# Designs tried in a protein design chat: VHH binders against Profilin-1 (pfn-1). Part 8

Target 1, 132 residues: Profilin-1 (pfn-1), of Caenorhabditis elegans (q9xw16)
Amino acid sequence: MSGWNAYIDTMTAAAPSIKRCAIVGAADGSVWARTEADNVFKASEEELKTFVALFNDVTQVPAKGADIEGVHYVVPRTEESLIFGKKENTGFFAVKTKSAVLIAVYEGPNEVAAQVRKAVESMQTYLNNAGY

## First folded at step 1 (VHH)

Design f3 (framework vhh_6fv0_2)
Fold by ESMFold2-Fast, scan of step 1:
Structure f3 (fold): chain B 132 residues (1-132), chain A 127 residues (1-127)
Amino acid sequence: as target 1 above (132 residues)
Amino acid sequence: QVQLQESGGGLVQPGGSLRLSCAASGFTFSSYWMYWVRQAPEKGLEWVSTISSSGDSTYYKDSVKGRFTVSRDNAKNTLYLQMNSLKPEDAAQYYCAAEYTGPPPAPPLSDSTYDYRGQGTQVTVSS
């Protein structure tokens, strides 16, 4: 890892309700960094390749949902460069930067989701400003 | 054994251009992401550019965007860095690397350790 673990640490510190997260390449879904050990992000490389391709046309995503770590999430709507989903009391936010996709899986009520979204979008802004 | 041989450095005036080359052997070049990194005498090693194995994706340090272009020729096992509008701050020893994992080095939240191969090629920018 070329320093991307520090980004994982920053996101999880900013939103402790994040259970698992990862930073992956936007072009191929390759893992740059992810949470490890008891919080290991378990998506396969093939699943991540499929997932990042969703950003090629986010308007198609609500009709089919999205799969992360073998869990199918309902995606109620998308925004440009943002896909989010929910499954019972779990959810995720995924944002695309120029070079990366940030994925955060969380558990909790709607106020928790708002904090997770803020953390992910703040990191997205930082990376875009840094040329990533 | 991975071998990387850089060339093309030299002395140029501010605003000048240089084209660096990196000849690779000992591995399947077309399967590896490649990096350009540099080190000035009083600074740490810093990332400059990344190119994907196919050449379809390129990434640059913000200060070199629009001035530097990385490319590769997989048939010739060669990596290139075209440097235009050179500034005094670009003066450094330039290295190519293949041992790095696929992602580009992270922008600085903290210091990063780089691994590199080859002797490098010196770029000096002065009048």
Scores: ipSAE 0.111, ipTM 0.584, lowest interface PAE 3.5, mean pLDDT 83
Fold by OpenDDE, second read of step 2:
Structure f3 (fold): chain B 132 residues (1-132), chain A 127 residues (1-127)
Amino acid sequence: as target 1 above (132 residues)
Amino acid sequence: QVQLQESGGGLVQPGGSLRLSCAASGFTFSSYWMYWVRQAPEKGLEWVSTISSSGDSTYYKDSVKGRFTVSRDNAKNTLYLQMNSLKPEDAAQYYCAAEYTGPPPAPPLSDSTYDYRGQGTQVTVSS
């Protein structure tokens, strides 16, 4: 069992609106862990490689949006280590650590977004403090 | 039977040094990423250092960088942690742990994170 699965479980437990979640390498988009079974995170390696590269220049992302699992999301704004997108009653939060990108796809009204963000940012902080 | 046995802990003054050892048996040591983790009283388990199976890659918690050095001798099935310039905040029970994983190993969230973990050795730093 990968130790990263525990992080997936922690994030999904912290925000019930999270439907799928993944932890990937920031450098290459390689999957370290993902939700499985009924909630399989289905982004391809090629897509994830492209996605993590967005963090090289987040300022350009709002203009073009972001794709996850074959779904195109509008990106209202970005922060240095945060990309989030929306599509109808769904969205995603992606945060970058020193070596990883944490991605959470959620479903629900706008009100649930705050909890999702908190969940991924909390994990971001933990990992950064741990040197990851 | 799998066994990890830590040793080398003790009482030192601030600025002192200790060298921890972890003797491994019962599994293919050279195939596992190895960890040092620690737990201080009333605190959770925290990651200290990681070393790859071959020993070519090492990682450290920011607060111990430049002071701690992890190494391994696969021929002796032994993991080491050289701790220099010890601080009071370094005081904790130190554990060695082993994990076999394809991707980079994760820092610990709980005891179940690792495939194997030792019983620990106590490090106390006090003037």
Scores: ipSAE 0.047, ipTM 0.397, lowest interface PAE 2.2, mean pLDDT 90

Design f30 (framework vhh_6fv0_2)
Fold by ESMFold2-Fast, scan of step 1:
Structure f30 (fold): chain B 132 residues (1-132), chain A 126 residues (1-126)
Amino acid sequence: as target 1 above (132 residues)
Amino acid sequence: QVQLQESGGGLVQPGGSLRLSCAASGFTFSSYDMYWVRQAPEKGLEWVSTISYSGSNTYYKDSVKGRFTVSRDNAKNTLYLQMNSLKPEDAAQYYCATEGSPPLPPPGSTDAFDIRGQGTQVTVSS
């Protein structure tokens, strides 16, 4: 198998509570792969370009929040390569690698959020070690 | 304190069936997604199936889709894998896991899974 869709499948298998996810280019937000059909990731190209630019200075993000799929999320804090947001019982984790940004949207309580974060961070580590 | 105990393996002929069980203790089983992984001789750990904490979502390795069914009983803290139409390629030591690393995509590597049990051996012989 080749192509970035295999990584989407791996993340959703590792954390089934991921409702939608995508792998996008860190430089421009171009979509490399995303969930499709009934759980299609619906962020626009314009929105993704804006979103990946947030990683240029993550310290500014908690003050203004972040938008994914037209939904405004509160961002309580950031780490150098991690932005996460919350909106009621939904949330997202986004992590930056050398050349990509992985975005996973989920629904559920803190136990679910922890599993999603673990899946996304494990994939981040794998891709960085592979040179991506 | 997380403990996982697999059982139900054995020797079966091609086309036969086995039901594996995993008894979990030491954590709130109903709050965690669970995994089945396997390791064949001369090979690394390979992801087989995932079931969400509620049981609502299931996922399978392509080569086992339609033949294997994962399920769970949260009242009994038990995870199951029903294996039908077994093939020689399914012969492996099977483990259940919960806190381990996500399965790696193909082509993968054997990063890590949090495997606490001894596993249960499945042999398919004609």
Scores: ipSAE 0.000, ipTM 0.122, lowest interface PAE 10.7, mean pLDDT 79
Fold by OpenDDE, second read of step 2:
Structure f30 (fold): chain B 132 residues (1-132), chain A 126 residues (1-126)
Amino acid sequence: as target 1 above (132 residues)
Amino acid sequence: QVQLQESGGGLVQPGGSLRLSCAASGFTFSSYDMYWVRQAPEKGLEWVSTISYSGSNTYYKDSVKGRFTVSRDNAKNTLYLQMNSLKPEDAAQYYCATEGSPPLPPPGSTDAFDIRGQGTQVTVSS
């Protein structure tokens, strides 16, 4: 529906365990693109605003976790421009570019996490190189 | 048919200003986010700015923040880019793009180039 959906499709295709994805503005959490149809990314605008603000100080995130789509995830650790969380057999990876936050929610065993991270970081690199 | 036509480019000295325009047709302009992108010689296409469909939100490449201002007139189906304090590194061919044509294609894709204007050349030289 939008040009940004192409990037959503790219990330989704890169890791089968990814169930939902979103690209949002880093400043305000505005949704630029998201998975739709049977895999609708359902985070609210308010939630996303709060989520992207976590990148202002990632060091504090492990202490409080992160909420996406009404689900609370434990955040074991963070890196600069990277927040990831876990809940049972689900998790998320969120990476920050210059202007955006890429979020991928996945389902599967812990072993799939590496592929999910690679998918979002690959897109992160691509967008950063492009100026986003 | 979707059409985009950029204009307003030219030659300016460092520190100068230009105002680019993009005339849009063939689609409901007011329903789509719009983008500015640019390509310098021997460089890849890079994103410059985004403005939401309503104009309520704007986003900028870090290197142009504070110097460039994106705006739009939905009544005129026109996108603008006010470029102040231009630098030599701003020299490039500037294009406008729509949601249907992202500023850059995803990896392995060239679809983003299908619906684009001819661009307008910006040259910054003393």
Scores: ipSAE 0.023, ipTM 0.271, lowest interface PAE 7.1, mean pLDDT 88

Design f31 (framework vhh_6fv0_2)
Fold by ESMFold2-Fast, scan of step 1:
Structure f31 (fold): chain B 132 residues (1-132), chain A 126 residues (1-126)
Amino acid sequence: as target 1 above (132 residues)
Amino acid sequence: QVQLQESGGGLVQPGGSLRLSCAASGFTFSSYDMYWVRQAPEKGLEWVSTISYSGSNTYYKDSVKGRFTVSRDNAKNTLYLQMNSLKPEDAAQYYCAKEGDWLSEDFSGTPEFDYRGQGTQVTVSS
């Protein structure tokens, strides 16, 4: 049992509408922890490397969108450490910490999206305060 | 106004079963994740289980996994907790809850909830 899996467990308990999530390295997109089994986060190493590189210049992302698990999401806007996207009844929130990127894919309406964002940002704050 | 009303608690012997219900009103129940939490005498709130808005995802505290099952009926605005193989350590006031703040210092504990009902008492004794 890795220590990083405890953070995945905390996020999914806090926002169970998260269908799949992962904590990856900000520099290279290497997976530190992810949801497994029926909720396995399926992004390839190549896709994650491309995705985390988006945080090098988030202002370019709305024009291109973002790909996660082979799904292309429309990104309406970004913030300095936040990329989020929407496609039909699915969406994602990705936040950057000092050394990690947290990615959470969810399904549901705007009320669900608000809860998922709160959980992801709470974990971002915790990890930043812990030096990650 | 957000209203949550629990029922179904009672006294059972160890190994017994109870089914708790939570009737929700004042918000669009089908759009929110829901929680069951409990508080034993002289102890803090403890998270028990969570269910997604659609009912597709459920999560449980390790000590209740395999014994408790959370479910929901969105047409009836009702949340359920089926409790089997009850143990003395399960004795507590049980609450359903909506919305919580998972503060960074409490990530391993129970978050603060903005909305909880009055609770229903579960007692396990011989």
Scores: ipSAE 0.139, ipTM 0.564, lowest interface PAE 4.9, mean pLDDT 85
Fold by OpenDDE, second read of step 2:
Structure f31 (fold): chain B 132 residues (1-132), chain A 126 residues (1-126)
Amino acid sequence: as target 1 above (132 residues)
Amino acid sequence: QVQLQESGGGLVQPGGSLRLSCAASGFTFSSYDMYWVRQAPEKGLEWVSTISYSGSNTYYKDSVKGRFTVSRDNAKNTLYLQMNSLKPEDAAQYYCAKEGDWLSEDFSGTPEFDYRGQGTQVTVSS
């Protein structure tokens, strides 16, 4: 297991609603680690390249939404290092670190979103402190 | 104007049942997910159940799974919560809530709801 896989496991285990996760390079969307087995994170590198580029200007993202794993999500709002989206009973949280983007896709009612955000932001803080 | 009115609360013994209703008006009821939340004395607002706009999906707090059933009648603009096998820890003011605006959510815990009724009191005797 690579070091990054351990962080995937940590995020996935943080909440039952979190189904798939990925850690990708902030510069190019290259996959550093992702959930595997029954809950494989399926976004292509091309899609991820487009996705991570959204962080270059997050103010424009609500107007157009975001695509992950071929699914289009509505993005209600953004923050400097946070993009989140919703589609029915699913959603995602994506946070940017110094060098990476952490993505968590979740399934459940809106009430589970708080826990998902907490999970990815906790990892964001950890990785930032570690220099990543 | 959006209005929600809860009813059906009361006093029951442990193991008893209640059926809560929520009458909705002032918005297209069938277009919104609906929620039940509750607040016990000296406790914060907590989520109980969610039902999707079409009724196709339902979600429950773990502690009420198997005992509570959420449903809705979109033709009557009414939300329901069937509560069976009630426990003392279920005692609370129960509120019907409309799907909120994600723009106002802070993700700090139980979501804030734009619209919520005055609630109905559920008391479970010890």
Scores: ipSAE 0.013, ipTM 0.270, lowest interface PAE 8.4, mean pLDDT 88

Design f32 (framework vhh_6fv0_2)
Fold by ESMFold2-Fast, scan of step 1:
Structure f32 (fold): chain B 132 residues (1-132), chain A 126 residues (1-126)
Amino acid sequence: as target 1 above (132 residues)
Amino acid sequence: QVQLQESGGGLVQPGGSLRLSCAASGFTFSSYDMYWVRQAPEKGLEWVSTISYSGSNTYYKDSVKGRFTVSRDNAKNTLYLQMNSLKPEDAAQYYCAADSGEFWDLSETSPEYDYRGQGTQVTVSS
């Protein structure tokens, strides 16, 4: 339970349909932790910097969509601290905390998406309460 | 109405094997990630293993890695836990669960699981 990788491990255990996941800095998109090996989260520094900046004005995101790991996702709508997108049978949920952005890419039907969203929002609540 | 019914528990010697089953009904089993959790006497509820809806991804508590294998048969709406090399510390009431996704600290008791059945008792005699 040292370092940020313990939170990635907890979330993937809770929602194993998360294919790839990362916790990044809200200010700069720097990676604090990510899934590795066969499930490595493959996003560039520049892409993540661009992605976290979307949280500065989430209302504009549905018109443009969002790019994660070089994949363009359609964003149907946003909430104040939540951006989510879909592409065929895949999707992502991204939530902003005080200091971090948590990104989870998943594959599966809407029932799976709901479970992934619960995991991501639970982690968001925990990190905010922990001062992050 | 969601129903989960565990079975397959029993008494085994240390080093023995047991296969647990969980029969699911009342929901589209093939669309849900599934979980095994356990509760030992005088201990809290603890997570043991998870399996994705398709069976492609599995995760395990560190203390059971290499000894336990989770699997599922979506055509039969059944979840399984194959338990090998059982240790006295594995003695517990075992439950299957669905529709979790709650964050929890894996080192702590995880009461966030929404379990549906009475569980199945595993006793390891030494």
Scores: ipSAE 0.050, ipTM 0.523, lowest interface PAE 6.4, mean pLDDT 84
Fold by OpenDDE, second read of step 2:
Structure f32 (fold): chain B 132 residues (1-132), chain A 126 residues (1-126)
Amino acid sequence: as target 1 above (132 residues)
Amino acid sequence: QVQLQESGGGLVQPGGSLRLSCAASGFTFSSYDMYWVRQAPEKGLEWVSTISYSGSNTYYKDSVKGRFTVSRDNAKNTLYLQMNSLKPEDAAQYYCAADSGEFWDLSETSPEYDYRGQGTQVTVSS
């Protein structure tokens, strides 16, 4: 078990609505850590490669949406280091660090979205400060 | 550039009606939940109504239920608020706001939103 699993646990614990998480390489989408067991993060390497590439030009993402784990999400807007999407009572937040992309998939009403974002952005800040 | 422009406010007598409109541009309107909020003099911003991005769900502040109706036309990028049986306590600056789901509050107080207009004034006086 890599040290990155601890960060997965931290994000998952920070927001109960978070169901699955992954930490992947920003350059190639390689999986560094992910939720497993009953809540396996199921995105393929090819899909993740495509996903992390979205951060090269986030301004185009709202027009086409984003796919994670074979699910297509509407992306209402983006920020420089933030992509988030919605689908019914589910969604995701993805943030980019210096070298990684953190992805959290959540389930619940809109009320939980703020907490999910906070969890992911907190980890983003931590990892950035750590040089990752 | 994102724009939300409210219109339709004015002066009415108690029991009167107004129809507010909010013209949206610069973002994917149909992907956002839309809100009406208001601020009366010397009071804080308060939530009035919400309509989901698809228009399937609507929510209202208790004090406006049965009197106000929120609707939207996604093809026209426009949000509406039909206000009937207006009361003096309804007088306020009314704002339309857009939310992507990051901010959610159905309480009397309203949090921040992704976007919010400049507002339109509603005055209720005999």
Scores: ipSAE 0.017, ipTM 0.301, lowest interface PAE 6.9, mean pLDDT 89

Design f33 (framework vhh_6fv0_2)
Fold by ESMFold2-Fast, scan of step 1:
Order: C-alpha cells, then sequence, then structure tokens
Structure f33 (fold): chain B 132 residues (1-132), chain A 126 residues (1-126)
C-alpha cells in the first residue's frame, strides 16, 4: 500500500469510466504516477508543465481552453482549484491540492462525468487532508 | 420555480440558419452564466456554448466556433443562439441550462426540471 500508483488504482476503482489519469506535481507538472499499458496517459512533460501553470490564474482558462494528450478541450468555466473540459463525449477533470494536480480523462455521457468528478474531488480532499 | 423554455428549432437544409431562444423565469437571470447544450439521438449531452452573466464573455464548442453566436438580453430574461451554416452533425435537441456551481457535471445528465427545459428540436436534412 505504498507509492502513488495506489491512488491511481483507488480513483479508477471508484469511477471505472476514467480512461486515463495521472497525479503530477503542482509546481512543475512532473509525473508522480499515471495509468499505464492499454490506458497509458500520454501527455508530454512540456504539456503538463503548461497545464499545471493554468492553476496560477484559472479565470483565463475558459477563453483559451486546455490541452491534454495533444487534444484541445473547451473549458466552459473554472473554479479556484478545478479545471474541467469537454470535447464531444470526451472530457477531463483536473483538481489542484497543496502540492499535486490530479487529472482524469473520461469518455461517456454527463452521468459518467458526474461520477468522475466525484471520484477526483474525493481524492483531492483525501490528499489535502494528508498534507499533499 | 426555476423554469427555462426553449423555442426556435425546426427543419432546415444544410447551410441554413436558425435562431433559438430560451425564456427564463423563477430566478435572477442576470446573476447566472448560461449554457446551450445539445443531445443527438443515442448520444450524451454535448456542451455547445457558454455566456457569462453580463454577456461580456462567450465560449464555444470547437466545431461550432465561427458559425454559432450566443447572446442574452437580461432585461427580457432571454438567452439566444444564432446558428448559421448549419450542418447535418448539428441536428439535435437543444437545451438551455443555468449555471449551478455545485452541480455542473450533474446539471446536464438527468431530467432536471430546475436547470434544463424541455428543449427545441433542430433537424438538418441534406
Amino acid sequence: as target 1 above (132 residues)
Amino acid sequence: QVQLQESGGGLVQPGGSLRLSCAASGFTFSSYDMYWVRQAPEKGLEWVSTISYSGSNTYYKDSVKGRFTVSRDNAKNTLYLQMNSLKPEDAAQYYCARDTESLWGDEFSGPSMDVRGQGTQVTVSS
């Protein structure tokens, strides 16, 4: 029960509709853990560095959208520690903790999106309480 | 109490135009960001457009950018979607939705009476 991969496993068990996810450093976008093999999270280090920097001013994000895994997502709105985006039936939720950003990419209708958001926000709460 | 009523849909040929309206009541319309979402047969709800509470900021799904224009008239509690250069892929039931901060992911997933109206059908025939 050690290592950051256990948190990836917990999120995907809670919301099986998550297709790919990662936990990255909030300061630099460095990958702490990501889904692997058939569900490999494909974002480059440069893309992740750019993505986590969006949390420095989330109010600018809806005008520009966000890029994850080379896919441009429209971001309808943001919250202080939450960026979420949509592209047709694909979407993502990203939440910032004290030291990490959790990113979950999913496919499916909005009912599925609600389940993914709940799983990501639950993990955000857990990690914040653990000091991360 | 919260009510949203869409209108303006219909049958149009590819390249045609339609203007959708959403009449809002039961809440302070000018205090909420508003959305247009759509649902094609056998597909989930797709976000189409967002307009800020003041009307100063607008956002669009990539595939409709440059063709659709969202606007609002806060004095009339009415939201609009001007749709130009319509394509067969735009055929769907169109709904307006009120921004509900705590429920964004859930607002468009169920038969919510509070944040989504009955919709207006857009059909595009070749």
Scores: ipSAE 0.000, ipTM 0.136, lowest interface PAE 14.4, mean pLDDT 80

Design f34 (framework vhh_6fv0_2)
Fold by ESMFold2-Fast, scan of step 1:
Structure f34 (fold): chain B 132 residues (1-132), chain A 126 residues (1-126)
Amino acid sequence: as target 1 above (132 residues)
Amino acid sequence: QVQLQESGGGLVQPGGSLRLSCAASGFTFSSYDMYWVRQAPEKGLEWVSTISYSGSNTYYKDSVKGRFTVSRDNAKNTLYLQMNSLKPEDAAQYYCATDEGSWFLDSETGSPFDYRGQGTQVTVSS
């Protein structure tokens, strides 16, 4: 089927080290699509609303860190449209588009982090060009 | 320097099977996700399958699900594609690849598909 799930499928195929991911509304954190079944992305509505609000002032995020799926991540630095975090062998990349935030949680060494970031940023570019 | 060498292609009848191999060298194979892509005559490259660095996650093009199985042996630096129940539409040159993940997109900021090896030819006919 088509729909927002197709973008999830594209992103996970591009970087299969992504364990769980979601596309959420930038304004409110509403879930548009997420991984399901054995790879279900389990962030609560409250957590996602708080998380997307971090993009309103990313400069404050390294001091506080970020919470995704009840896990507190250290955020070493941010860029205007990018927040990423690490906790041991897990990490995440989150990017903001015009109307969405893409969140990908991955597991693996630093070498796979670069592939995950590339997949997320490529999808960010694609969605921005598609008007999202 | 990344080097990838595919093998195992050939001519099979519809319903037959082939096992493709990809020998990797020049990088830390166990730290990278790997891909199988294919190109049929007069068509562009298309994605077939991906496998995570550890082998724990696999993904497939819809038309090959249940027929193809990707696997890897990190101790041998080798990637595999087991192809069962082959159909005429599977006929193509098959390549293994490892890249930055941009190959899914028709983006002007990057190549949609990076070729990393010479490829191995799969022909399905009788």
Scores: ipSAE 0.006, ipTM 0.326, lowest interface PAE 9.8, mean pLDDT 82

Design f35 (framework vhh_6fv0_2)
Fold by ESMFold2-Fast, scan of step 1:
Structure f35 (fold): chain B 132 residues (1-132), chain A 126 residues (1-126)
Amino acid sequence: as target 1 above (132 residues)
Amino acid sequence: QVQLQESGGGLVQPGGSLRLSCAASGFTFSSYDMYWVRQAPEKGLEWVSTISYSGSNTYYKDSVKGRFTVSRDNAKNTLYLQMNSLKPEDAAQYYCAKGTRSLWHSGPQTDSFDYRGQGTQVTVSS
């Protein structure tokens, strides 16, 4: 079992509205850890490679959106190390650290989205301080 | 209708501390980045600090870094600025400001604000 699964558990405990999440390599989208079983994060290897490459130029993302788990999300805006999207009652937040990208998929309204973003940004800060 | 009301200003000696508060209403506070800006006599508005809508990311003007701490309480719609080791150069009218960047805003990706409160005065002297 990967030590990285502990960080998955921490994120889902901090924001129960996270339905699925993963920690992937920033360079290649390789999965370090993800939610499993009934909450399995289902993104393909090719999709994750394409997704992490979006962080090379986040300014282009709002024009084209982003795909996660075969679902196309509208991306209203981005920040330097943050991409987020929305489709109906489902959304995601993805943040980049030095070595990793954290992706959390959630369901719920804007107030729930704010809590999920807080959890993901807190983990981003922790991993950056840990050298990841 | 957006409303922002600052409080907590006053007169302190150099090296002293003050805690400013900003009560927000008329918008979904938890969906917007918030700012502290200041204006000294005979000077323009100067950015002091930014806090993201979740509270997870904070940014500071170089001259206040390590002395000022911005925070927020989204359940109470309140923004704070803890000011320590105050210097005469920090004397100004302090304003909180609502950012233009919301969670769902599709406009330009900018670090700016569209609404400002009435302010609270900070004076630093012996």
Scores: ipSAE 0.000, ipTM 0.108, lowest interface PAE 19.2, mean pLDDT 81

Design f36 (framework vhh_6fv0_2)
Fold by ESMFold2-Fast, scan of step 1:
Structure f36 (fold): chain B 132 residues (1-132), chain A 126 residues (1-126)
Amino acid sequence: as target 1 above (132 residues)
Amino acid sequence: QVQLQESGGGLVQPGGSLRLSCAASGFTFSSYDMYWVRQAPEKGLEWVSTISYSGSNTYYKDSVKGRFTVSRDNAKNTLYLQMNSLKPEDAAQYYCAKSLTPEQFREWLSSGFDYRGQGTQVTVSS
């Protein structure tokens, strides 16, 4: 079984408002682990390759937005190693580590978004410290 | 002071059912996400299920999905885990916990939790 699935399980346990999430390779967008079944993360290989390339220059992203699972999100602004987007009551947070990109799609108001962001950033810190 | 008291464990035969309860006090229960974790002898701590503060979102370990149902009653400060179609692999000490702090989250990522409490024991006989 993939050891990376344990990180997905830990992140969703910490922030149950995450509807779907994945850990993908920063270089190529290859899926290392993702939520499954009723919470399956559905992004295609081509979409993920395009998405992780956005981290090469995050300053360009607010002008164009970002696509995840065939859904176009408005990206109001970016921060270093962080892209986040919003579409109505749905949103996402994506963070880059040394070797990975973590993507979490959530549903809920701004208070929920803050909780999801905290969980994603905590995982980012842990993975960076672990050499990923 | 924060208190969590698990109950409802016991001995059942394969295919049987149990309902676990967790009575919470000392904090605003309705403001916190809650989760169930378990530990079998000679195994590490495993996450089983999580429920959001409002009860609107639930998540399950893949091996228990469709058999276990987590729920909560915020008016009674109680968390529940309904376990159906129990298998020998479900035998473990079950613990409840409130939302992870940053410290608890790091512990889970690196080594799992080391609960210092009794929990409630589930035994499934052959």
Scores: ipSAE 0.011, ipTM 0.199, lowest interface PAE 9.5, mean pLDDT 80

Design f37 (framework vhh_6fv0_2)
Fold by ESMFold2-Fast, scan of step 1:
Structure f37 (fold): chain B 132 residues (1-132), chain A 126 residues (1-126)
Amino acid sequence: as target 1 above (132 residues)
Amino acid sequence: QVQLQESGGGLVQPGGSLRLSCAASGFTFSSYDMYWVRQAPEKGLEWVSTISYSGSNTYYKDSVKGRFTVSRDNAKNTLYLQMNSLKPEDAAQYYCARQSGLHWTSKPGTEDMDVRGQGTQVTVSS
């Protein structure tokens, strides 16, 4: 599918430290696009449905953390329409747009995290401006 | 590697029509939003039109709305711009461009474009 895969390609080109990512529906967690093959984003649709529901009240997330791909992440804090987490050498950024949630999993230190966050927030801005 | 080649320009009288084409190669054309931009003599580059990767969404500069129609054929890796009711102010070198991954936007400036073709000249005069 060429569709939403173009947005996945754009994010990974902008931040090569993204190991796996997906674009999912904000209402139900349905997968619109995700990285495939050796970089396959492994979260089930049931897990994604639970994850996108976290955006209904992001202030509660730091107390309990978040699960992505069966891995439990510590969420130190949240921001408006942004959830991020860390576990050892891995982390993720997830942002909500009007219709979608973008999730990017990465490996590396804080310098890498800053690059990944920039890429994810740039795509968030683009999709919001495009009406998604 | 990545290439865009415009064609279809020429000389027309005011009120005339032209159809521009852009042949894309070296990348997955159907995965990218595409743009038409133009540059008139002694003026900067200006954005004219955007078409989404699927062809479902189109956007136009206010001065060309109702006169220009952008379309694409993803099976042929080709982008089109149908220009009707041409005015002298439309005379310019026309370029197609692929949306940049670094500065993603639905209504781009020239800095938001990655890969621009060589262009095709449109002249409108009697």
Scores: ipSAE 0.000, ipTM 0.140, lowest interface PAE 14.1, mean pLDDT 81

